# Designs tried in a protein design chat: VH-VL binders against Histidine kinase CKI1 (CKI1). Part 2

Target 1, 134 residues: Histidine kinase CKI1 (CKI1), of Arabidopsis thaliana (Mouse-ear cress) (o22267r987to1120)
Amino acid sequence: RVLVVDDNFISRKVATGKLKKMGVSEVEQCDSGKEALRLVTEGLTQREEQGSVDKLPFDYIFMDCQMPEMDGYEATREIRKVEKSYGVRTPIIAVSGHDPGSEEARETIQAGMDAFLDKSLNQLANVIREIESK

## First folded at step 1 (VH-VL)

Design g4 (framework fv_gatralimab)
Fold by ESMFold2-Fast, scan of step 1:
Structure g4 (fold): chain C 134 residues (1-134), chain A 125 residues (1-125), chain B 111 residues (1-111)
Amino acid sequence: as target 1 above (134 residues)
Amino acid sequence: EVQLVESGGGLVQPGGSLRLSCAASGFTFSDHYMNWVRQAPGKGLEWVGQIRDKANSYTTHYAESVKGRFTISRDDSKNSLYLQMNSLKTEDTAVYYCARVFYDILSGYYEFDYWGQGTTVTVSS
Amino acid sequence: DIVMTQTPLSLSVTPGQPASISCKSSQSLLYSDGETYLNWVLQKPGQSPQRLIYEVSNRFSGVPDRFSGSGSGTDFTLKISRVEAEDVGVYYCMQSIQLPTFGQGTKLEIK
């Protein structure tokens, strides 16, 4: 189960299509950092209440870095705070339309993200495989 | 092919209510954000509001001028978009268009592409 | 709100001559996906608005190549290389990077 977070719905549709071509059957979308935080928080709460063996509501989160109000970096920091209480960590992959520079690389690491992708998603399969190998 | 047909316009007194409908055909309605746009007599185009798709929880956004008075809804099973207009004012007099947001999975585009023929709302006493 | 400003508000052109319409936005329309969300819409007299150009310079299917869009950031231009009678109408620029806003419209008339 994958969550795609991007305030642009075309970007979400393209990402969803590519994920489905890779064999991901369940893709959920939302258009803001606040919605992503809500979905993760509610999912964690419900799974704990149900006594689920699988505590993670999503296997991966693809997080657009640049969003209005609550950007991807802030959303990731808030998600990490919530996850600390549950003793879990969801792989969060930064997605950016800009070439990553040293500044963006530092922000990605500091926010608690696990990897980054250009919005073209050409390296999507390689990034997922890298995360799974950790 | 793609068709959007508005209905429900008419003459209404200030303070009254009216419900507009937009019937969609020729495409997978449930996959698209839908918008309402209006045009007062002799004036330009003004965006009224939008409703998103199921994947985005049918969230709605409104222009400040109509917020609290207008409500957008949709029924994907009937391929229909609605605009409920309450507490109508004379300045709400306009032709109301429904418009589809274009998307292309392969190209990643996001634009208004198809517009309905419009339905006229006149608020007058 | 992003404010869209068009100049001129009206334009009268002899058939065969070029026309140029300017559109300025109060902030950049370049989005994080690398695209610029500026569109042009045409409304012919007595008709519904119809699609013309998306993402600055891309013509929708059926739009003649005498129409071209250009620009970046906050400054955009729509050009018609040789105006024909059927081009009469009101042209609107529109941003879609945030909740949509339109320019005031530019009325194109012949002669």
Scores: ipSAE 0.000, ipTM 0.502, lowest interface PAE 14.3, mean pLDDT 82

Design g5 (framework fv_gatralimab)
Fold by ESMFold2-Fast, scan of step 1:
Structure g5 (fold): chain C 134 residues (1-134), chain A 124 residues (1-124), chain B 111 residues (1-111)
Amino acid sequence: as target 1 above (134 residues)
Amino acid sequence: EVQLVESGGGLVQPGGSLRLSCAASGFTFSDHYMNWVRQAPGKGLEWVGQTRNKANSYTTHYAESVKGRFTISRDDSKNSLYLQMNSLKTEDTAVYYCTRGYSESWYLGYFDYWGQGTTVTVSS
Amino acid sequence: DIVMTQTPLSLSVTPGQPASISCKSSQSLLHSDGKTYLNWVLQKPGQSPQRLIYEVSNRFSGVPDRFSGSGSGTDFTLKISRVEAEDVGVYYCMQSIQLPTFGQGTKLEIK
């Protein structure tokens, strides 16, 4: 189960297509940080209420860093706050159109993200393998 | 259906300014990189510049021949693309086309739709 | 900038005969994502440019199958298997792996 968060429809479509070609059949999309926070929060609440042994609504999240209103960094911080009460942690991969530098890497880590992926998605397969190997 | 309609072309003297507009319809404008391409009378196509989408911070790129003189901007709420042309030269005389960028990999992409063009003539 | 060079600059073809246009780039157009960013654009007389082929060999919707693109690296070809009167125009190759550049164009005329 994967969640793709990007305010751009074509970016979501491209990412979803690449994920499905790599064998990911359960891909959910949303277009804002606020909606990502809602989906994760509701998923966690429903699983707890149902007594589910699988507490995570998503195996990993691809989070666009640059979105209006609530950006990916803030969305990640808010998701981490919610997850604390459930004792869980979803792998969150930062997706950015900016060239990664020391400052961007620092921001990614401080927000609570687990990996970085350029919007070209050239490293998508490698990032997924890293997540799966952990 | 996808439509791109340019306007704002006209006759202007060297050193003058002109602003072109492109009205887009039939697709989610905010998702696409948008480009300006020009064609001088009897000549080939020349890429002028590009604005990326909101997800890429509206980053702009320009051909060296227009850098510092032309500015591309967009208004996603109006589905409109603009080209502000300053310090116009006679060699800027051309038909200016608005084009939609598309790419599966979100690279610079190829141009899948073109407008009808608007003519800019820079002459004394 | 990547320089795109087309040959020939013009050709005249009898209807029903094949046509071939060559395009060479000053450097490889193969991206690390496995795609080659070479595209073809057609401009019919008195009209705006229109889409033809993207990523070397893919026809845009509505483009007849008599058009085919091929090539790799720096050498590309556009072929029309059976030229029709409506195919008259100027054909441009275009790279989009960097900031876009066009070939100088090839004018196709009917004899």
Scores: ipSAE 0.000, ipTM 0.491, lowest interface PAE 20.1, mean pLDDT 82

Design g6 (framework fv_gatralimab)
Fold by ESMFold2-Fast, scan of step 1:
Structure g6 (fold): chain C 134 residues (1-134), chain A 124 residues (1-124), chain B 111 residues (1-111)
Amino acid sequence: as target 1 above (134 residues)
Amino acid sequence: EVQLVESGGGLVQPGGSLRLSCAASGFTFSDHYMNWVRQAPGKGLEWVGQTRNKANSYTTHYAESVKGRFTISRDDSKNSLYLQMNSLKTEDTAVYYCARLRYFDFWSGYFDYWGQGTTVTVSS
Amino acid sequence: DIVMTQTPLSLSVTPGQPASISCKSSQSLLYSDGKTYLNWVLQKPGQSPQRLIYEVSNRFSGVPDRFSGSGSGTDFTLKISRVEAEDVGVYYCMQSTQYPTFGQGTKLEIK
């Protein structure tokens, strides 16, 4: 189960279409960092209350870096704080329309993201393959 | 057996350019992040920059000291890594090593194999 | 960048005696995944750097068990229980929690 976080409706639609073509049947979408944080937090809480062991609410999160109010970096930092309480870590892939520079890469590492992906999504399948290889 | 072989080093005047190459063999080159690390004469190791793999869109990252002057690229079909060095300064004089990064997540990792190095001398 | 500081910068040891090298980082190397990306690299005279220890205490395949790494947060130590002639070289600590940075190096000599 994949979560796509992007404030742009068309971007979410394109990403979802590519994921489904790759065989991902469960794709959830949301349009803000705040909503992403809420979905992850509620999923983790429900999982714990159900007595689930190592059950993540999402297998992957594709997080747009540039969003109003709570951007992707801040959303990732907040998600990581919540996850520490549960002893889990969801792969979070940064999605950006800008080529990452040294400053952006440093912020991405500090925020706790796992990979970069250009908004063109040309490397989407390869990123997922690499995450799954562990 | 994993091997990394650098070439392209030489003598150049300040303001000049050089292109270094690293030929990889013995592993699936396209799966790995690749780095350049340098060592000035009698000094310690300094990270120069990195190129990520195809799964991470071949993104590149550089040390502040070389940003804007050096460009890292790769050709997976030839199992080769490159470092284009422009606007060279005397402080760029060093042995340049190609190094393979192994990781347990997508960026934090360690260098597990190093090349033999190629020498770049920037002198007037 | 994270600054890595090693002490001592030079160490002369009689064969069979222990050696200890300290490494301090300007900030914690603990990553969000709970791992600490502090590594040790050895450069023997006239050779390229070679892998030694990763993630604080894990020896790479082929590294003798007389080498051990320890530490957490900002303070790390590399120990050699009984130094042998082949251990001569410069030892570097390296962090990869952010963009890679190295300590200044510690030169280990015999006699």
Scores: ipSAE 0.000, ipTM 0.501, lowest interface PAE 17.5, mean pLDDT 82

Design g7 (framework fv_gatralimab)
Fold by ESMFold2-Fast, scan of step 1:
Structure g7 (fold): chain C 134 residues (1-134), chain A 126 residues (1-126), chain B 111 residues (1-111)
Amino acid sequence: as target 1 above (134 residues)
Amino acid sequence: EVQLVESGGGLVQPGGSLRLSCAASGFTFSDAWMNWVRQAPGKGLEWVGQIRSKANSYATHYAESVKGRFTISRDDSKNSLYLQMNSLKTEDTAVYYCTTDYLYGSGTYLEYFDYWGQGTTVTVSS
Amino acid sequence: DIVMTQTPLSLSVTPGQPASISCKSSQSLLHSDGKTYLNWVLQKPGQSPQRLIYEVSNRFSGVPDRFSGSGSGTDFTLKISRVEAEDVGVYYCMQSIQLPTFGQGTKLEIK
């Protein structure tokens, strides 16, 4: 189960298509940081209520850094706060048009993101392998 | 697919000079911190030096054994790393490897030596 | 320089049996960012070194789950739960909290 967070419909569609071609059957989408926070929070609450402590609500989250209202950095910080109370950590992969060396890319690590992926998604499979090696 | 290919090794006299190159592909070279690591015949691994990215002002660091004699540089437009070796000693005889580390954020997250090249041999002897 | 000391320097193992390698650092490898900068590198005979483990216990992609790293502070261990013939080689621990230094290496051989 993967969550794709991006305020751009075409970007979400492309990412979902690539993930499904890689064998990911369950892809959820949302268009804002606030909605991502809500979905993760509700998923963790349901997980605890069901007694299913062996599985996270999402295996990965692809988070666009630049979004209106609550951006990807703020959404990630808020998700990390919620996760702390449950003792869990979901891999969150930053999606951005900026290079890893830029000022914007440096903010991804401070927000609590686990990896960086450019918007072309050409490194999608490599990023997933890197996350799984952690 | 990440690839690193070293070249430029050979036989040189003590006191001589040699320049090694490392050609990189398959990753964003300009963001990576690059290292040189060497291995003398039958011995262990020894870190030689590193060069950081443009975001870190191309800062360089060297092992004490080579400081003042070796210089690391890079050309991001060619995805290439270099090691200029001057005043070579017999103790510099080794296979020289190019290796990457990936830095995320302000420098507090670093995964050293995640990819290695095939190596190039430097022999310093009369 | 931080000194890295490995024990044993060599070991010979029957295939299918476990192997354990210890690594001790002269100073703590725990950084203020909460991470411990201890890595393991493997060099198979006649080959370039290859990545194995980073930050104590994290396997690089493609590293079999029979390899596991553990430890904290100054004491670290690499374990192979059931040694295969392909595991022969020299294992190095290295620290990256300061300028990198390697242990002297541990040679793993098959009986």
Scores: ipSAE 0.000, ipTM 0.467, lowest interface PAE 20.6, mean pLDDT 81

Design g8 (framework fv_gatralimab)
Fold by ESMFold2-Fast, scan of step 1:
Structure g8 (fold): chain C 134 residues (1-134), chain A 124 residues (1-124), chain B 111 residues (1-111)
Amino acid sequence: as target 1 above (134 residues)
Amino acid sequence: EVQLVESGGGLVQPGGSLRLSCAASGFTFSDHYMNWVRQAPGKGLEWVGQTRNKANSYTTHYAESVKGRFTISRDDSKNSLYLQMNSLKTEDTAVYYCARGSYEYGLWDAFDIWGQGTTVTVSS
Amino acid sequence: DIVMTQTPLSLSVTPGQPASISCKSSQSLLYSDGNTYLNWVLQKPGQSPQRLIYKVSNRFSGVPDRFSGSGSGTDFTLKISRVEAEDVGVYYCMQGTHYPTFGQGTKLEIK
């Protein structure tokens, strides 16, 4: 199960289409960092309360870095704080229009994100492979 | 002056209910995870439960020993934390402390401010 | 729940002498972010608990440098280099890697 977080609905649709083509059957979408934080928090709480074997509400999160109000970096930091108490860590993949060597791109690692993916999504399969190999 | 002040403790019979309050002052209460910790007479500290902040949708977590009987809530407009205790047992007799999760240090599970405690005695 | 076990349960020291308290956890406290969330809390007689040490070895503001914490994984130690009268009380280790759990406490007394 995958969560795609992007304030642009076209970007969400494109990402969802590519993920489904790769065999991902369950893709949820939301349009803000605040909503992403809410979905992860409520999902973790429900699974904990239910004693679920599957502790993670999502297997991966694709997080657009640039969103109004709560951006992807802040959303990731807040999600990491919530996850600490549950003893889990969801792979969070930064989606950004910035160059990999830019200051903004370096913020992805410091915020607690696991990988970087440009908005063209050309490296989507490679990024997933990298994370799965860990 | 940063402080937490508990109130609402007292004597209650087994099976009864009691509501504790914790009044916070001197800091931005709404930013912090808040915890209840208790201490039975002559015994050590036991975590009771927590409520998270507004950014984390005020989610609550409880120690197994109190789950289903105790409910934690908060009112950020009043800078107050609450513990509703139902179906009280003699084993719930303790001093109840509220404790602040350490937001300033980026440490949600290091308690940096503790209240004075309020005593709950469950006896017939 | 992670079980925290402290030794000794009590110790008496003469003023100016060192004291050492051990804390063991039933599983590793290393979290996936690379941090180890082991804290120490002091409760002086008749008082509320007060903060002492966070993340194994970091002193909270206002804590004297005679207090030091060390350890990794499942084994942790709190040391007081020169015990003073005001150090009397019960010391608790506490893990925050999962839902918080405390050790049973170690009572420090002056001879």
Scores: ipSAE 0.000, ipTM 0.511, lowest interface PAE 18.5, mean pLDDT 83

Design g9 (framework fv_gatralimab)
Fold by ESMFold2-Fast, scan of step 1:
Structure g9 (fold): chain C 134 residues (1-134), chain A 124 residues (1-124), chain B 111 residues (1-111)
Amino acid sequence: as target 1 above (134 residues)
Amino acid sequence: EVQLVESGGGLVQPGGSLRLSCAASGFTFSDHYMNWVRQAPGKGLEWVGQTRNKANSYTTHYAESVKGRFTISRDDSKNSLYLQMNSLKTEDTAVYYCARELGYTGYDYYFDYWGQGTTVTVSS
Amino acid sequence: DIVMTQTPLSLSVTPGQPASISCKSSQSLLHSDGKTYLNWVLQKPGQSPQRLIYEVSNRFSGVPDRFSGSGSGTDFTLKISRVEAEDVGVYYCMQSIQYPTFGQGTKLEIK
């Protein structure tokens, strides 16, 4: 189960299409960092109530860095705070239209993201494979 | 190819109401966020508000100056955008433009096509 | 709201000469994604606004290369290397990092 977070509808459609071509059967979408935080928090709460604290609501989250109000970095920091209470960690992949420069690479790591993927999504399969291997 | 045509402007008295329409053609209207932007006589551009697409639950956002008085809606089956204006004030006098947002670059509030405009005059 | 301030408010240029327009924002337009959300819009006399430049320096398709945008943070410039008659109009800078706000506009006229 994958969550695609991007305030741009067309970007979400493209990412979802590529994920489904790779065999991902469940792709959920949302358009803001606040909505992503809500979905993760509610999913963790429901699993807690079921007595399955170690079960993640999503296997991966693709988080666009360029969202207004609550950007992808802030959304990731807030998700990490919530996850700490449950003892879990969802792989969060940063999605950006820019090459990872010194500042962006630092922001990605400091926010608690696990990988970087450019918006062309050319490295999507490689990023997923790398994460799954570990 | 892409065309946006506004209509519904006219003369109205303070406190009155008016409904503007924007007819879109030449693209898949339902995929795009749409905006209203206005320009008072001899003044610059002022953003009025935005409606998102179906995938984003048709959420709307408004400039503080019009919040509570103006409502944006859309009908994807008719490729049309609407602006319902209530409790009109003299300072709402302006040309009202319909503007499309570009999707592929990942920009929100990035206007790539504008309509011809429709004039609203609020006076007694 | 982010306040956008343009200078000059008007300028007259002889055809073939360069023109320069400044735009300042009340806060940085650089987002943590590395993008700077500053755009330029042109309104020719009697016409609707039209697209010109996005993300500081990127020209829209159909915009001549004599137009160039530059800047960072809070200070931005639009330059026209050789002004032509069809360049007459009002140029607006626009931030899109929050709800959009525009500068007051700079009117470009031919001498």
Scores: ipSAE 0.000, ipTM 0.491, lowest interface PAE 19.3, mean pLDDT 82

Design p1 (framework fv_polzastobart)
Fold by ESMFold2-Fast, scan of step 1:
Parts: structure tokens; C-alpha cells; sequence
Structure p1 (fold): chain C 134 residues (1-134), chain A 125 residues (1-125), chain B 107 residues (1-107)
């Protein structure tokens, strides 16, 4: 189960299509950091209340860094705060239209993101394989 | 305003290749987010999705048939073409092309808001 | 592939009756479900998407509900023009898959 967060419809469609081609059967989308936070929080609450063995509502989150109001960095920080109370950590992959510079790399790490992927998605399969190999 | 129409042979012999053309109006396949899909329905049976093609030339084929299916587009002619090889009597069906609905909320847009009238293709010797 | 199973396969009822059709997915599809109406000799017509959202221009007597694996389509008061076969379709994952259809007839 994967969550794709991007305020741009075309970007969400492209990412979702590539993920489904790679065999990901459950792809959920949302268009804001606020909505991503809500979906993760509600999913964690419901799974804990039901005593689910799979505690994570999503196996991966692809988070666009640049979104209006609540950007990807802020959304990630808020998600990490919620996750502390549940003792879990979802892999969150930063998605950006820019190559990571030193400042962008710092922001990604500081926010609690686990990997970086450019919007061309050329490294999508490699990033997923690296996370799965851990 | 959005209209689609299928055209091609109505009779095909076993082992031959089927080529169907979808001609449309009221939208352009150069518009971001727009796609055209092929769906078939054997007489009295359920609908089966075959293939989709999008504005960016991205293509998805049903895995059970993908070695037999090719979908292409000619944006300037407002046409999408489906080619299906090695036809068999079990491929007898009404073939539809359909417009894919675009929307901007959470979730995917892989449902079909406008359909062509369909064309019956019979496969027999 | 996600299998979509509809129940019942056919039903006959009277004008004015409440009609309920169900659709079950072999795995979770959230709310990524559409319902179509198909009259004899015609192409399918989209009625509902996102499990519960009415397509523009569709009569308010049609409604949908459900999430995950179990979905319901309801006609609150059957009209003669509603005689048709109804199909559900999941769009959570490729390949896109449809239910086998429910044929609705008037007694």
C-alpha cells in the first residue's frame, strides 16, 4: 500500500502509473500535506484499535517537497510526531523537481525523510529496491 | 460534445490480425490527463478492459493479452488504433473505445465517462 | 488480478420498489469503484464513481456506498427506464476489472 502526495494531478498520475507498472497494487493519492497527515493519523488509529499485525497504513509514502500551505517537509515533520506515539516509522521518499543540493539534502534529513527521488522518476525502481533490501 | 466511434472489419478469420480505429471529437489527446481506452464485451458476458493510451503516449495493456495487443495514437487525426494478433473465435465481442474521465481529487481516474457505440467483431472460418 | 463479484446475477421487481445490488472485491480497493448502466444494444453509461459520487446528470434515485471490499448500489424507487444490466468496476489497480453484471427486470 503506497501513498502518493502531490498537489499536481499530472505528477500524481505519472507516479501512480509507474508504481502500478512495477506491480504495486494499492496506490492511494492525495493532493496536500494536510490530507496526507490526516490519512496516516486515521490509519494508525484504526489499525491499533483493531489490533492489526500490520501496524502501518502505508508501506511507502512519496511526498512532493513543494506544495502550497503545508509543504512536504512540514507534512513529514507532523507525521513523524504522530508516529512517535505509535512507535512506528513509515518510509517517506522526498519527490522534487530539483536535484538535491546541500541545503535540500539537509531539509530532507531534518524533516525525517528517508530517501530522495527527482520528479523524472528515473530512479523509482532503484529507490524502492534499496528500501526493500534494508 | 465528446463523441467516439469505432471502425474496422466486422468479420475476421482465425489467426488473422484485427485492427480497429477509434475516431473522436470534442477533446484532444494532446490535453494533459486525457486518455482513450479499449474495452470489449463478448455476447452476453462481462466487460473486459484491453488497453489504455494517454496524452503522453504512456500505454497500459491487459497482462493476459499483452503479447497480442498494440495501442497507438495519432493526435493530429484524433485517432487511436488497437491491433490484436492471432484472433480466435473466443475473441468474438463488441469492441468499444472510451474516454477516460479527468479529475483532481484523491484517487485514480481510471473510469470511463463517454463511450463509442461499439463495433461487433465476429471471428469465424 | 482483482476479482469483482456481483450479487445477485439477476433480479425481477416492481416499479416503485427499492433495488439493492452488491459488489465484492477479492482485495481492498478503498473507494476506487464505479457503477455502469447498460441497456440492450447500447454502450455502458457511467452512473457513479468513487463508490458514492453521482455522475453529472444522473438521477438522484441512484446511490452508491461502501469502502474496502464490500460495495452497494441502490435505486430508491425503481422506474421503468431503469431496466438494464448494471456493472461495477474497480480502478484501484491494473488490470482494470469489472463485475459479471446484474440483470434488472420488471415483473
Amino acid sequence: as target 1 above (134 residues)
Amino acid sequence: QITLKESGPTLVKPTQTLTLTCTFSGFSLSTSGVGVSWIRQPPGKALEWLASIYWDDDKYNNPSLKSRLTVTKDTSKNQVVLTMTNMDPVDTATYYCAHRLEYYDSGTYEYFDYWGQGTLVTVSS
Amino acid sequence: DIQMTQSPSSLSTSVGDRVTITCRASQGISNYLAWYQQKPGKAPKLLIYAASTLQSGVASRFSGSGSGTDFTFTISSLQPEDVATYFCQQYNSYPLTFGQGTKLEIK
Scores: ipSAE 0.000, ipTM 0.522, lowest interface PAE 13.6, mean pLDDT 83

Design p10 (framework fv_polzastobart)
Fold by ESMFold2-Fast, scan of step 1:
Structure p10 (fold): chain C 134 residues (1-134), chain A 122 residues (1-122), chain B 107 residues (1-107)
Amino acid sequence: as target 1 above (134 residues)
Amino acid sequence: QITLKESGPTLVKPTQTLTLTCTFSGFSLSTSGVGVSWIRQPPGKALEWLASIYWDDDKYNNPSLKSRLTVTKDTSKNQVVLTMTNMDPVDTATYYCARSDEWLTYDYFDYWGQGTLVTVSS
Amino acid sequence: DIQMTQSPSSLSTSVGDRVTITCRASQGISSYLAWYQQKPGKAPKLLIYAASTLQSGVASRFSGSGSGTDFTFTISSLQPEDVATYFCQQLNSYPYTFGQGTKLEIK
């Protein structure tokens, strides 16, 4: 299960199509950081109540860094706060046009994100293959 | 050697359904990332993308024509079929099929069929 | 839908001349742009993809540049066989859309 978070409808469709072509069977989409936070929180609560062995509602989250109202950085910080109560950590991959080592890249790590992906999605296949090999 | 060729009726009456077949060789639509698309061109006008189908049976149709379009594939026969309902004289165009590879060429149309002119008239 | 606008709609020039045509997208398409050549009665032929990458087997006099919304296609020295209509195409999002075409003629 992968969650794609991006406020742009076409960007979500393109990313979802690429993920499915790479063999990802379950891709959920949402258009805001607030919705991403809601989905993760509700998923964690449901799995705890059901006594699920797999406590994570999503295996990976692709989080666009630049979204209106609640951006990807703020959404990630809030998700990390919720996750502390459950003792889990979902891999969150930043989708960003910023170069590695920039000021914004440092903020990505500080927010609790685990990896970077170019906004053009050219490295999407490579990122997924690295994740799936683990 | 990669080749594609369109086949089907050259004359269609208004309200009828058009069925076109693209037969190809030199590649397989079972190869990851490979797709086949349909593009049309009215006489003297611009190209218009109609639909795409990919190796995993993923399909995309032009939203302006979505209710009229169906695209299917038969991987074992190296064929892709386009069906377009309720034909109108404004649909008169040369219809092309074309190959793409998302991983090698970012889904650009690298090989095209010769095209087939479909005239819609009473 | 992303609208692609080409300029000029037609161009007439001499063998050996440098030819440039432009393509503008109504919104950002990164580098997901291709240029096709179409001779009368023939299917389009891919010349340039990813805005600036020359397709294998295509003559080096053809080149492309640009990113985002503004793109340029250039023929450094026009040859008689280059008489054709040239189309740009965006592949950033569905539906894929084409420019209206630029008809290139020799005097």
Scores: ipSAE 0.000, ipTM 0.536, lowest interface PAE 15.2, mean pLDDT 84

Design p11 (framework fv_polzastobart)
Fold by ESMFold2-Fast, scan of step 1:
Structure p11 (fold): chain C 134 residues (1-134), chain A 123 residues (1-123), chain B 107 residues (1-107)
Amino acid sequence: as target 1 above (134 residues)
Amino acid sequence: QITLKESGPTLVKPTQTLTLTCTFSGFSLSTSGVGVSWIRQPPGKALEWLASIYWDDDKYNNPSLKSRLTVTKDTSKNQVVLTMTNMDPVDTATYYCAHRGLYKFGELYFDYWGQGTLVTVSS
Amino acid sequence: DIQMTQSPSSLSTSVGDRVTITCRASQGISNYLAWYQQKPGKAPKLLIYAASTLQSGVASRFSGSGSGTDFTFTISSLQPEDVATYFCQQYNSYPLTFGQGTKLEIK
């Protein structure tokens, strides 16, 4: 199960298509950091209430860094706060239309994101493999 | 050079179904990231997006008209077809097909348009 | 649906003048905004995309700016061939929506 978070529906569609081509069968989408926070929080609550052995509602979250109102960095910080209560951590991959400079890379790490991916998604498979190896 | 051209009936009676074909050249709908959209414009009014179809056969229809709209493609013929049911005089408009290309991250805009075809709905 | 509102609805000005048209989105659309020019009896022509990027082959007197909800389209020095209706369009979310148009005429 993968969650794609991007305020641009076309970017979400492209990402979903590439993920499906890679064999990902369940892709959920949302268009804001606030909605991503809600989906993760509800998923964690439901799985804990049901005593699920798989505690994570999503295996990966692809989080657009630049979104109106609650950007990807703030959404990630809020998700990390909620996750502390459940004792879990979902891999969150930063997605940006800009190459990660020193400052942007630092902000990605500080917010609690696990990897960076350009919006072209050319490195999608490589990023997933790297995260799985950790 | 990318070109598109709309074809179909110019006169439709109320309650009938409209079928329009967009024939294009200079690109293929098998190319990843490419799409074709239908937009209409009633005389003297604003543009209204109707539907889009993409390289992977994924389709999006305007929610206000969703139950009436079907969009399909024939990649081998370089054609996209729009079908709109239960036509009404308020649907009188110039109908355009337009190219949507993804050559930047998430950027979809209508960079090339057909000339448009005026469809009049009257008895 | 995201509503796009243009101002003014029409304007009449002189050759050589600086022309400014604005477009407001009812909610944030980042920079996913395009501007089109439509001359009478013709299909729209893309001038600007990504709020500020000039389409290839479009005259440098046209420019765009803005992000989020407020956008501006400018013609630095109006030419006779610029008489047209101009539309903004958001492509951040479905359904794709256009402004009502701004009719530009020469005095």
Scores: ipSAE 0.000, ipTM 0.543, lowest interface PAE 13.4, mean pLDDT 84

